# Designs tried in a protein design chat: VH-VL binders against Lysosomal thioesterase PPT2 (PPT2). Part 5

Target 1, 268 residues: Lysosomal thioesterase PPT2 (PPT2), of Homo sapiens (Human) (q9umr5)
Amino acid sequence: SYKPVIVVHGLFDSSYSFRHLLEYINETHPGTVVTVLDLFDGRESLRPLWEQVQGFREAVVPIMAKAPQGVHLICYSQGGLVCRALLSVMDDHNVDSFISLSSPQMGQYGDTDYLKWLFPTSMRSNLYRICYSPWGQEFSICNYWHDPHHDDLYLNASSFLALINGERDHPNATVWRKNFLRVGHLVLIGGPDDGVITPWQSSFFGFYDANETVLEMEEQLVYLRDSFGLKTLLARGAIVRCPMAGISHTAWHSNRTLYETCIEPWLS

## First folded at step 1 (VH-VL)

Design k5 (framework fv_modakafusp)
Fold by ESMFold2-Fast, scan of step 1:
Structure k5 (fold): chain C 268 residues (1-268), chain A 123 residues (1-123), chain B 107 residues (1-107)
Amino acid sequence: as target 1 above (268 residues)
Amino acid sequence: EVQLVQSGAEVKKPGATVKISCKVSGYTFTDYWMNWVQQAPGKGLEWMGWIDPEDGKTDVAEKFQGRVTITADTSTDTAYMELSSLRSEDTAVYYCARGQYDILTGYSPFDYWGQGTTVTVSS
Amino acid sequence: DIQMTQSPSSLSASVGDRVTITCKASQDISKYVDWYQQKPGKAPKLLIYYASNLETGVPSRFSGSGSGTDFTFTISSLQPEDIATYYCQQYDNLPLTFGGGTKVEIK
């Protein structure tokens, strides 16, 4: 009788990456129906995030419809941004726990092997040129590229993250906020040894200012303005913060201690 | 198809000003930076500067600072290079060249070039 | 400014020969070097970017290698249509600078 769990993977990822997570859930919550969505796997994870949101939406609708008591989402890395948008665009979601595993909720500003594979000569200081172009916005990783030294370009050019965070105006903002606020719990997980998500505090809605000093969630305009409901959720007691040191980016879904501490308590 | 078409040859007297145009087609003008390159007769290539057509920001090589002005007109998809106080040493072919947008450092490589504009400075 | 020293200034080779051109940067520029071909009376054409990547539509006989300060450009089997001047160019730092060029002629 446990609520079903829907898992959304990250960049260059697939359902096989979650085999350990499924083992942990089966051990602690036997009988839980866990669906790891096999959409936008591997290189398809580079597709624009709005395209991914549409595809994942079509996949989650029948799962949610079969579970009138609600469902839980476990969303890893880039998948956490997909889930953010799903919760905003779906007028009828019944998500209880939204568990965000090391997702760059305020964006990414750091070199990764993925970025160097796509843009071999780029440094993080120059990537704003490609990412904030129309061509760059056709890649998912550029949809959440957030250069703190070119915040004006991010606000104007980001076709995804700036909109779902309410940093730029959108006709649907009021409806997206109401929909997102229906979530039962927002469980944020991340840590300093991730090595990919930069700054790692992006997983907790913290981010760099123009001097690359990290400002935490409560200091962000997004929070202060309550643009999509963070301040309301925190006041309601619905935001859970679970930082853990010693975990690399690809280990969040395969660490038993992390699971027991940060995930298991929220899988009613 | 991508094309960069430059204005025709110019013959100028010393002290004059020349303004060369580079009209683009086949791509979105504001997506790529436009570079200008000078080539004196029988000599090599010298980078002069570039412009970002989206915001109008420019950078000009020190050798040409004070004499070169680079501009862009997004309504006509045309970049311009204006060189003032002409002297015989400015006799050259001038090229516009688009930078590749998938390689971001120093705004190169130059994947498409204009055909060149010959400027002759003679008394 | 970063100086790009290209050698030789000119060379003459037979059809089918392997031709190697060298470019030396005055400081470490990683792999931020492009190579261009310029035929008489024409604009330059990009052949190689980021030291070793072949531009689309360019014949496979052209290749580039190197990193740091030393770069090479090779034509594995020289063809008549390869008569041209070849230039290296760095883009590690502004101003962008070109090598002096290597004129390739067939004997």
Scores: ipSAE 0.000, ipTM 0.382, lowest interface PAE 16.6, mean pLDDT 88

Design k6 (framework fv_modakafusp)
Fold by ESMFold2-Fast, scan of step 1:
Structure k6 (fold): chain C 268 residues (1-268), chain A 124 residues (1-124), chain B 107 residues (1-107)
Amino acid sequence: as target 1 above (268 residues)
Amino acid sequence: EVQLVQSGAEVKKPGATVKISCKVSGYTFTSYYMNWVQQAPGKGLEWMGWVDPEDGRTDVAEKFQGRVTITADTSTDTAYMELSSLRSEDTAVYYCARHSYGYVWGTPEYFDYWGQGTTVTVSS
Amino acid sequence: DIQMTQSPSSLSASVGDRVTITCKASQDISNYVDWYQQKPGKAPKLLIYAASNLETGVPSRFSGSGSGTDFTFTISSLQPEDIATYYCQQYDSLPYTFGGGTKVEIK
C-alpha cells in the first residue's frame, strides 16, 4: 500500500550506492516498490543535465503511470537537480514527496575531490572560465557551478540551474512553476559536515553573496519573487528542512539515524 | 619578448593616493590576467588582486578592499593599481605579475613574468 | 584563507650542500604550489610550478615535491648564485597566499 519510490543517484555514482537505503525502506515499509534508476552511471553522470533529465523522464513516465495514487522521489546530490527539472518539465507528474538528499539546489562554489580528479590544476576562483563557456556547459557539474564573484556570467551562461531557478527568463517559466507546485512535500536534507556541497546551505536554497556570506532561502531573490514556487510551497507548509551534522557526502544514503529522522516520515 | 614595465618610485604623504602603472608588450594584453603583489621592506610577498583586461573584472584581497582599485586600459596595454588613504605600513615595493594563462583553466597557474617593481614610500 | 607556513625562515650552507625548504598548507591544496626565487633588489622568478615541474631555463639542481599539505623544495648542490630568498605560493583558491620566505645564505 505504500507509494512506489524512485531513486536518482549523483555525480560519479550508481544504483549500488543505495543498498543500505533499500534495506531501511524494506524494514520500515515492507512491500514498497523501490526503483533505483541505473542511468547516467559513473562517468556518464558528467553528461549535460538536460540530457540526463530527458533520459530520466523516459524512465519515470511508466512508473508514474502505474501508480495513480502517486510516487515518492529520493534524489541524491546532483540527482536532486535532475529531479528539480523533472518536476518542472512534466505536465502530469504525480510526485508526493520529493526528498532532496544533500543536493546543491542554489549551485556549487567549492573545490571537491571530483573536480580535482577531473581537473587537477583548477582552483574554484578560476573554474568560471571553463564552466561558463559553451564547451563547459556540456558537463553536468558546470551546469550548476555558481560563482558568487561572477554572478553576471552565471546568469548569462548557465544553461540549466539559472533557468530552473527562474534567475534568467525562459518562455516556459510559468508552466514549469505550475508543474513544480504540484509536489506534495519538498524535503530538504543536508548538513555542515558534508564536505563536498559548498556552501552546504545550498541544499536548503541558501547561498553565498558577493562577500561569501551565506544568505538563507528567504533572502534569495528567487524566493522573494516566487520564481518557481518556493514561497508558495513554504506558505502552504509543504517545505520540510532536515539538517543533520556529522554526515559526510557519501554517507547520506547509508545512515540509519538520518533515514529514520529525515526520510522515513515522508514515505507514505 | 614579453616585458612588463612599471612606473617609477613614488614618495607620498599619509592620506594621499598613489597610482602605479604596468605597461606590457610582447603578447596579447587581453589574453592574461594581471596581478599585483605587495612586499614591505624586509618582508614577504602579499597578493593584492588581479584584473581581467578583456572585461575589466577584478578580484581584490580582503585586506585591501575599499582602498585598492585595479584597472586596465586596452588602448595602451597598461594595467594600473591605485591605493588610497596611504599609511606608513603601505611603504613597500609593488609588483605587477602576469598569470601563466589567463583564459586556460585546468592548467598550472603561476606568475611567469613580473614587472621590475615600484617603490612607494609613505612618510610625513 | 589558506595559510602557507614555510620553514626554516633562514639557513646558511656551504657550496655543494643539499638544501631543503619545506612549506605546509593549512588545508589540502593537492599539488597547487609554485616556488619562486627572489634575489636582493629584484622581482621574484618562477622556478617550480605545480609542486614538481621545473620551469624552462631553470637549472636541474632545483626540484620540488609533495602533495596535499606538505611540500618540499630542494637545491641538490648549492651554488654561489643561489643566494636568495625562496617563496612557496598556493593557487588552489583566492586569495593567492605565499609562504613567509626562506633566506638562503652561504657560510
Scores: ipSAE 0.000, ipTM 0.393, lowest interface PAE 15.6, mean pLDDT 89

Design k7 (framework fv_modakafusp)
Fold by ESMFold2-Fast, scan of step 1:
Structure k7 (fold): chain C 268 residues (1-268), chain A 124 residues (1-124), chain B 107 residues (1-107)
Amino acid sequence: as target 1 above (268 residues)
Amino acid sequence: EVQLVQSGAEVKKPGATVKISCKVSGYTFTDYYMNWVQQAPGKGLEWMGWVDPEDGKTDYAEKFQGRVTITADTSTDTAYMELSSLRSEDTAVYYCATSLWFGEYYPSYGMDVWGQGTTVTVSS
Amino acid sequence: DIQMTQSPSSLSASVGDRVTITCKASQDISNYLNWYQQKPGKAPKLLIYYASNLETGVPSRFSGSGSGTDFTFTISSLQPEDIATYYCQQYDNLPYTFGGGTKVEIK
């Protein structure tokens, strides 16, 4: 029997986006129980990420409790950050594969249609002024806005990403690290043609330095300090990197080749 | 504490020029556009224009174009609105106002900080 | 210029009443609309920005809704201190334009 799969959607998204993913899973792993969580759909996806984490936590607890063999998480875009926090705050999760579909794990620094809807007159170079205000931190997208030219502001003002990445100290950091390390596999998926996640290497824990040169995961302080367990997971052989070119941001959950190459092997 | 303090009431003859000041405190003057808004007695609010204190760039409403000049003095953190060729129809309260604007063409939010207003009376 | 048509121009209501004011834009302005309260002799105060977002420190009885061309401002339970003139204002395009205002009075 296959482990159940829990799907967490992204910004301005809903369960309907995953119809093709469900078809692929049904074809290759018939009988898999797939639950696509329809919390924080559409505009509600703008709610602060810690609020979303609490709601998703309440939804996943009974699913995990009914599956003593374990569950898999497939978390898309912003949803990957929700899942990062879930794995840290839950001291009893039984997640085997955490599959992150093009999620900005080190943050976002790029203009998107979502940002233009919320902040129509702002460019990426100016968003630090809005996002690092108390008002801005009430919006999910600002919780992972990471301006490489204002890293000090990001570290001091980010109420979510800087904390879960261990970039700023938190009383719960050691417990969060212990909980996160319970995951069986961290499967990272992303690619250069995504068009939304900027830099795309953020999906693999890479990010811009102050000169907008991308430094990969192994060069990040969070990795070198092993702040939440990335170095330990990599040493354990538990991190899988699956980059693929030619896939736009809204197509990660509807591309068969991507599914067969990067997702299917981790659903057993 | 963010606040805008405007100069006192003015009484002018038709054809004269008036210059009203708006001194800012509690924030970085160059980070926010300064708007000027006119309100005639018993009438509504009318946007006159704005200035970007960082580079002095201005934009004006058509009704006031050619008679209004909005400027910013970064050495004193003060914005000015100068209205020339005054007419009786210019009798109004004039407000300076700013929003939490972070460096584009116009305010991204509402005008959340206002001066107390300056009454200008044009009478013969 | 974008024209903002606000209605009614004035209204009288009793304490505790639900008050509704409407604002219509001459073209689509998405959500780029603010609502202000102005008490006699005072500068306007921002209550609602981006059509529906309540400014910090403003009582929850005030709310805004709508998008595109049709917008509504509501006071769920009118209080004596709410006697004021209320204005909508678009910031989708320059010049910024205000509605004509709605004067709210207690019966």
Scores: ipSAE 0.000, ipTM 0.386, lowest interface PAE 17.8, mean pLDDT 87

Design k8 (from k4, 15 letters changed; framework fv_modakafusp)
Fold by ESMFold2-Fast, scan of step 1:
Formats: C-alpha cells, structure tokens, sequence
Structure k8 (fold): chain C 268 residues (1-268), chain A 123 residues (1-123), chain B 107 residues (1-107)
C-alpha cells in the first residue's frame, strides 16, 4: 500500500487549495491516505514560523506514529520552510519524500502583494528596517526575508531562516542536521514564471549575492560547509531538482503535468 | 471605477438551461476570482461557486455540482454562469461578485457585486 | 461545511437606537468574517471585512467585533437609510457560507 501523505499549505492559504492535488494522487496512487493540515489557515499563516512549526509538529506526530513504513510531505510555498524545520526539530520523524513546492528555501527578496498589503509604502530595498526588528520577526513573512544588501542584519536578526539554514550558530545545530539527514528524498520544485518567489532559484537553494547575481546551491556557504546536510544529501543521490517553466505561484498544486513529472514519481 | 454588469431577466420552462453573463470593467479581470450567489425569493444568500479567469479553474458548492457550469472569457472580460435542468426552486436572483485575489492573497470578501439577474422558472 | 447562525432573524428599532446583531460559526474561523447590507431589490454591499474592518466609504456608525466562533455587528445610531437585511459570511474555507440574515426595520 502507499505511504500516507501530509500536506502543509502556504502563506494566506488553506486546505481548499489542494483539491486538484488530492484528485491526482487518488488517480495515480489509489488508497493513499492524504492529510491536508488545517492549521494556521488564511491570515493565521502570518504567525511566527516557530509557532507554526510547533503546531504542525503536534499534528504530524500521531500520523507518523501510525505509519511505521514512513510518510511523504508535500509542502507548498512558506509551508516548505515549516517542513524544513519539522525535519530538523523532530528526533523521530520517518519522512521518506519531502516534496518542496516552490518554497523560498534561501529566503525572499522581492515585492509581492502580501508585503504591500502589510506594509503599503514598503519597497524590497527598505523592508529590512521593519523585518529585522523584534516586532517584524513576529510575522512569518519577515522570518524568511533575506535582504542580500544587508546580510549582516539578516544573520543577526533572523529568528528562523538563518538558524534552520545553519547560517547563524545555534546550540541544537548538530542535532538538527542529524535529524534532517534522515529524510529519504528532498524533491525541489520551482520555476522562472512563479512570479512570487524572488529569486525563483531560492526554491533550489540558490540566492542573490550583494550585486543581485544569483549563486546556485553549490556556491552557497551553507552547502560548502554542509551546515544542515545539503552536500551530504546531494552526494547520497537524495536531492531531486525539478524546475518547470510556465507555472505561476498559485498553480503548483493544481497543474497535472507538474504533478506527473515532479511529484508522482516520489510517492510510494 | 469598478463595475460588474449582468445580463437581463430570463423566463424559462422546467428542464431548460439558463446562461447569464457578468461583464467587468475598471480592473484586471484575471486578478480576481468571480463568484456566483443565488438568492431565492424572500430567502438568504447561497454561494454557488467561483471561477479563476486566469486559468479557468472552478469550484462549486455541493448542492449545485453537476448542474452548474461557471466560465470566464478573457477576450471580453465576461464571466458566465450556466444552470441546467431548471426546476421551480431555481427561481431566484443570481449575482456575480468579485472575490478571492487569484495571486493567493486572501480576499477581504465580495467587494463588488453585479446588479443581479432574475431567473423565473414557470410553465 | 461551516454553518453560520445569525440572531435575531428580525428586529424593529427606532431611529437613533443602538442595534446589535450576532453571528455564530460552527467551527473556528479566526477573523475571516464579512458583513453585508442588502436593501430591497438591490445587490448586497460589503460593510465590514475581517470581522472588524470598515470598508472604504461606509459610515462610522457601523462596526464589527469578535473572533473564532462568536461575532457581533453594531449600528451605533440607527438611521432611516439603514433599514435593510444584514448578512454575515465566512471566507475561511470553501464552500463560502452566509448567515440566514437579520431584517432591520423601524418601529
């Protein structure tokens, strides 16, 4: 029988967005138990990411406990960062495939309607003043704001992303790396026409340098230092990269060709 | 100025199909989901479904699933609601309403509505 | 489906009175609740969004409060033009659901 699938949604999202994904899974892997977690829905998705990690952790524990053969995670957008942290903080996770759907794994540096709604006069160039304050770090979107022109502030102020990426030291870093490395497969999905995730290569652990030139994963210090296990996973053959053009941010979970190409092969 | 203008009143026989239109202006049609709401005479509001004009994706309330079809034509900035196998209890005013922001932002609600289209089902 | 229960179904008040309407969700919806005004023969109009935010152009005598499952809509000083049916609506999950409506009339 197929391993259960746990789905974690994104910013300003909820389980209703995954209706088509559930259809696809039922068609190709009938009998799969799929749980779409209805936590931190809509505007509650703005809660600090560590709060969300704790809530999702409580929800996934009984699901994982009932599936000794393992589970798969499908984590969309901001949800991919929640799943990154879950894999690190859980000493006992049994995740086989972690499927990251267009998630800003190295952070976000781009204007979006969400940022304009929260901070109407903001530009990506000045948002660091708000996000890297204690108040700003109470919003999930600021937890992964990564201004390449103020990397010193990002490293010192980020309460979430800099820590889970091993970019700033943490007492639990060694344990988090050990836990993360238990994952069977890290499936990275994203593309140039996403329109929200900026740079889109953040979904593949690429990111801007100080000149806004994108450096890919293998050029990142976190990879070179193997801070949380990316280099080890790549050497193990456990990282899958699946870029696809022509897909907008809200369509990753409802495109059949994307599902068949990038998701279906990793559901067992 | 945002405007949603619906087609005129319809009188149909039981078993017929009705298709009503909602033409938009004053905003980018593909940026917002278009919702359809039914209101029977003297009754409250009931959500029927929505369409995302950008990709044609739809979702429908269970009560109307199988009889309702909602579509969008981006060349004319017009949304449509088609209801088949009409019966007397389908006599109602039907509204289109601009809803969820299609880019993933959780919409503030139905901020602009069409004027309504009266559909009467009688012999 | 999330069920929305409004109370009362109708009320009668005098001009200048404070009018209060309540709405209860069958499960927690945080603050994802809107309030609409509908006058006879007209389309509904959005008055309040996100439980407590006043829509642009709406008079300040209208207000909303609450979160989770219990919500309140208030008209601080009823005016003749406020005579209408008022509806709450949740937008936390599909299908979107409306309350049964509260008809506000003058004594």
Amino acid sequence: as target 1 above (268 residues)
Amino acid sequence: EVQLVQSGAEVKKPGATVKISCKVSGYTFTDYYMNWVQQAPGKGLEWMGWVDPEDGKTDYAEKFQGRVTITADTSTDTAYMELSSLRSEDTAVYYCARGRYSYGFWSKGFDYWGQGTTVTVSS
Amino acid sequence: DIQMTQSPSSLSASVGDRVTITCKASQGISNYLNWYQQKPGKAPKLLIYDASNLQTGVPSRFSGSGSGTDFTFTISSLQPEDIATYYCQQYDNLPYTFGGGTKVEIK
Scores: ipSAE 0.000, ipTM 0.400, lowest interface PAE 14.0, mean pLDDT 89

Design k9 (framework fv_modakafusp)
Fold by ESMFold2-Fast, scan of step 1:
Structure k9 (fold): chain C 268 residues (1-268), chain A 124 residues (1-124), chain B 107 residues (1-107)
Amino acid sequence: as target 1 above (268 residues)
Amino acid sequence: EVQLVQSGAEVKKPGATVKISCKVSGYTFTDYYMNWVQQAPGKGLEWMGWVDPEDGKTDYAEKFQGRVTITADTSTDTAYMELSSLRSEDTAVYYCATYPSGYDWFGTYYFDYWGQGTTVTVSS
Amino acid sequence: DIQMTQSPSSLSASVGDRVTITCKASQSISNYLNWYQQKPGKAPKLLIYDASNLQTGVPSRFSGSGSGTDFTFTISSLQPEDIATYYCQQYYNLPLTFGGGTKVEIK
């Protein structure tokens, strides 16, 4: 009766983080088959995002094949970018709801403990020198580093985010857009108290301009050009925006009110 | 199974227009950009541009901008390259090329399928 | 536009020799570089993609290496059927650009 749910974790994370989410799903949709993918856990989450996309693709294919009625994706933090790419590269996906839990869909421009662990002396203003090198692009977090003060470098050096957002031309853009548009619902979740995703509006396709003023999705060239289908999805009524205050980055998958408000309605 | 079949050789006078076709089979025509590449006698390969068969959107190399028009006809799965105001320097072999077996998930892009080439001779 | 410079423009070698061709980009292109073989009168054939990956069905004597601006293509043991012109091509940014080609001949 209920469609299966596939869960993709984030940076330095694993399936264990989702134990409360699974409890909530079992309470409201008993009998739902939930698969939390145990790939690229912990330090392996630093591998290049295209490598992660290939691995997760191989894992989701048999799950989707066994569920001809469709599946739902719940993708947390960095995992939301993996899922964005999965939906673009899979010409036969049957995803109904893609639920993005506080994922930096337009990129990240802010210091975090993750970056300090990797680059202890680096500041956000100087990370472009590392991330936009060929060596830096071998790390997942640099694949979605989006420095608004060096947009030319971001557009030319980003091997992942600039391509999946259609911000730089790619020969496969038409196929990626066509595939992504097959999704039933794009459910965007995030909030101002996240504390990690910077700006938090990145979870809703908003981002900084060169003056660090946040421009919302409808003001982005990506949306205006309909580069991968956001404008088409919005016109179709397929985009759901569910912002919630008071939730820190590691709590999106363990807050019952968030689940009931933003996730539960999209799992039927 | 994948095939790109180009139209036959053309001989044109200076100032004329030539239109070359590339008919595809074995993959979904609208899913991949069709590219055109020029090779003058004894010279290297030069990318001319591409067309998105789904919506007709094109991009051209600056050298050919204003003289080249690349189009696609989805009813016949055929791409076209039209070059106007022909000069002796346009004498070349023209190839269509695409990448239906490229790896999308790695952002890889390569021409693994090419047409056989069409020779265009501009002579007076 | 990204300029691709190949060297040498031509070379002659004996069957069984190791042949090395170099390609230099005018700016960093990461590993977004392909190598093609073109035999006389034929369309180009993809040999190597993404700097170092061997295309399916291509003999293992062909290999590629490099990243950033400097790339190398190698034929470990030249065979008579390898007489051809070889081209590098970047796909880091549009317009797509090719190297000038290296003509490989057997002595």
Scores: ipSAE 0.000, ipTM 0.419, lowest interface PAE 16.1, mean pLDDT 88

Design m1 (framework fv_mavrilimumab)
Fold by ESMFold2-Fast, scan of step 1:
Structure m1 (fold): chain C 268 residues (1-268), chain A 122 residues (1-122), chain B 111 residues (1-111)
Amino acid sequence: as target 1 above (268 residues)
Amino acid sequence: QVQLVQSGAEVKKPGASVKVSCKVSGYTLTELSIHWVRQAPGKGLEWMGGFDPEDGETVYAQRFQGRVTMTEDTSTDTAYMELSSLRSEDTAVYYCATGYSSGWYPLYFDYWGQGTMVTVSS
Amino acid sequence: QSVLTQPPSVSGAPGQRVTISCTGSSSNIGAGYDVSWYQQLPGTAPKLLIYGNSNRPSGVPDRFSGSKSGTSASLAITGLQAEDEADYYCQSYDSSLSGWVFGGGTKLTVL
């Protein structure tokens, strides 16, 4: 039988968003136990990411314990960052496929309607003033705000992303790297028509330099220094890259072709 | 933080129309989805429809289609529900409520207005 | 009648446990749509009690819990208190109606 699937949603999202994904899984892998975690839904998705990681950790422990052959994670948008941290802080996870569905793995630097709800007059060029404050770091979206023009502030003030990416030192970095490396497959999904994740290559560990030129994963210091294991995973053949054009941010979990091409092959 | 304040009670004759307002404070209307729910005296809750101001899409419950219009004025952060061709069965408390903002179909209604009593009587 | 079926009333004594059922069909709860629960105290607007089948908003005591299985959902209230006396409504989405549906409501009486 198939391994259980755990789904982690994104910003201002809930389990309802995944109804089509569940239909696809049921059609291709009938009998799969799929758990869509109903934690930090809607407005509560704005809570600090470390708080969300703790809550999701408590929810996934019994699911993983009941599945000795392993589980798969499908983690959408902001949820992909939650799953990154889960895999690092859990010294006993049994995750086979970690499917990152259009998640800003290197951070976000773009104007979005999500940000305008909290900061209506802020432009991407000025958001660093709010996000890199202690108050701003109490909001999940600021935990992965990565302003390439103020990289020094990002490295010093980010309480979440800079730490899980190994861009700033942390006492637990060695243990987090060891834990993350236990994952069977890291499946990265994203595309140029997403419209929210900026740059879209952040879903593939690419990001802007100081001139807003995108540098791909293999040119990032995080990869070159193997800070949390990306270079090691790539050398094992464990990283899968699945870009697809024509898909908007809210459609990744409801596109059949995307599911069949990028997700279905990894749901053993 | 989010507060919804509705207009005052109304008394209307059969065949008239009524327009109820819902003023949003604490956050911008454009990031919230406003829905309307009514409750006849001593009866249960009935969803009438909702407006997603970001997408400009409105969805009306089938039984109210043709009689209800839901609009909003983002400049004043006020949503409106107008019900026409009033019948005695339309006597109810009308509530506005906010849904979560991430999708076209909000899953739940997290903040509610205080309600507006509409009485349809001769 | 309502699309989601709830018992019209339920009663219990202080300290007891009560359960309120919400029965749907293949077009709503059975189709995988989440269930939310609302508490309505006499003379007040409804208040969100449970969302996404089992999650509690800030300020809702852990005495309230929700669950979902198949075409049905359930609200459990443990350690009943006098202030729990209210009407309780379940809610889901119905794909055949393309809209939200509420249960008929359950009046909880604390005896």
Scores: ipSAE 0.000, ipTM 0.412, lowest interface PAE 13.9, mean pLDDT 87

Design m10 (framework fv_mavrilimumab)
Fold by ESMFold2-Fast, scan of step 1:
Structure m10 (fold): chain C 268 residues (1-268), chain A 123 residues (1-123), chain B 111 residues (1-111)
Amino acid sequence: as target 1 above (268 residues)
Amino acid sequence: QVQLVQSGAEVKKPGASVKVSCKVSGYTLTELYIHWVRQAPGKGLEWMGGFDPEDGETVYAQRFQGRVTMTEDTSTDTAYMELSSLRSEDTAVYYCATRGYSGYDFYPSFDYWGQGTMVTVSS
Amino acid sequence: QSVLTQPPSVSGAPGQRVTISCTGSSSNIGAGYDVSWYQQLPGTAPKLLIYGNSNRPSGVPDRFSGSKSGTSASLAITGLQAEDEADYYCQSYDSSLSGWVFGGGTKLTVL
């Protein structure tokens, strides 16, 4: 039989968004137990990411304990960052495939309707003033805001992303790396037509330099220093890159061709 | 669970060195991160440094850099902290403490403490 | 000098509420590093009381609670009891020092 699948949603999202994904899994892998975690839905998705990680950890522990052969994670958008931290803080996770579905793994630097709803008078160039304050870090969006023109402030003020990426010192860095490296496969999915994740290559651990030129994963200091295990995973053949054009941000979980190409092969 | 048992009290002269031991039981030393913290009489807690057995890395607080050495003997599950060039200001209770990973991985904390070793530096 | 600032003493009567503050800076609490609290009874080693700003280890009664706001943290003790008389220390990580830092300690006296 198939390993259970745990689904973690994104910003301003809920379990309802995965209706089509569940249909695809049922068609190709009938009998798979799929749990879409109904935590931090809608407005609650704005809660600090460390608070969300704690809540999701409590929810996944019994699911993983009941599945000695392992589980798969499908983590969408902001949910991919929750799953990144979850894999680092759990010294007993048994995740086989971690499928990151258009998640800003190196951060976000772009104007979106979601950011404008929360900060209507702010531009991406000015958000660093809000996000890199203690008050701003109480919002999930600011936890992964990565302004390439104020990288010093990002490194010093980010209470989440800079820490899980090993970009700033943390006393748990070594054990977080060890835990993350237990993952069987890191499946990265994203594409140029997403329209929300900026730069879209953030879904593949690429990001802007100070001139807004995208540097890919292998050029990032976090990769070169192997800060949390990306270089080790790539050397093991455990990183899968699955880019696809023509898919908007809210369509990743409802496109059959994407499912068949990028997700289905990793749901043993 | 984890238990940390430290060596007994010592009296040293200024300029001497002291080596405090911390024996781990209930868990394997190689799976724990050992910290050293001191407390002068009537004063607060002061972190001195720690040893990560996974990669053999030691991190010392700047105030003690050059005077402190932290080592481990995995065959006896014992951690050591040696402080050299002792001064009267080094009179303190010295604690070993371990950061628990299981159950506290989400948050770093000093979950288990030794009973303390009193080191008196007097002339 | 302590990197984290605590009041040297606080006092209360049995059944009352007391609050102990812990003030940090942008390189520790303000940078998002968690705050832990330790209780030290006379003649004993410190005991973990609160971790991760607000979480209690098994065996710590719910009368003890922690909170964090900006660059500061607080420990609240409700329903104060005689056995709560002890020294209390806050702790965080400081990125500029690349190390652990403690508050100066607060002596709680139960009147």
Scores: ipSAE 0.006, ipTM 0.562, lowest interface PAE 10.7, mean pLDDT 88

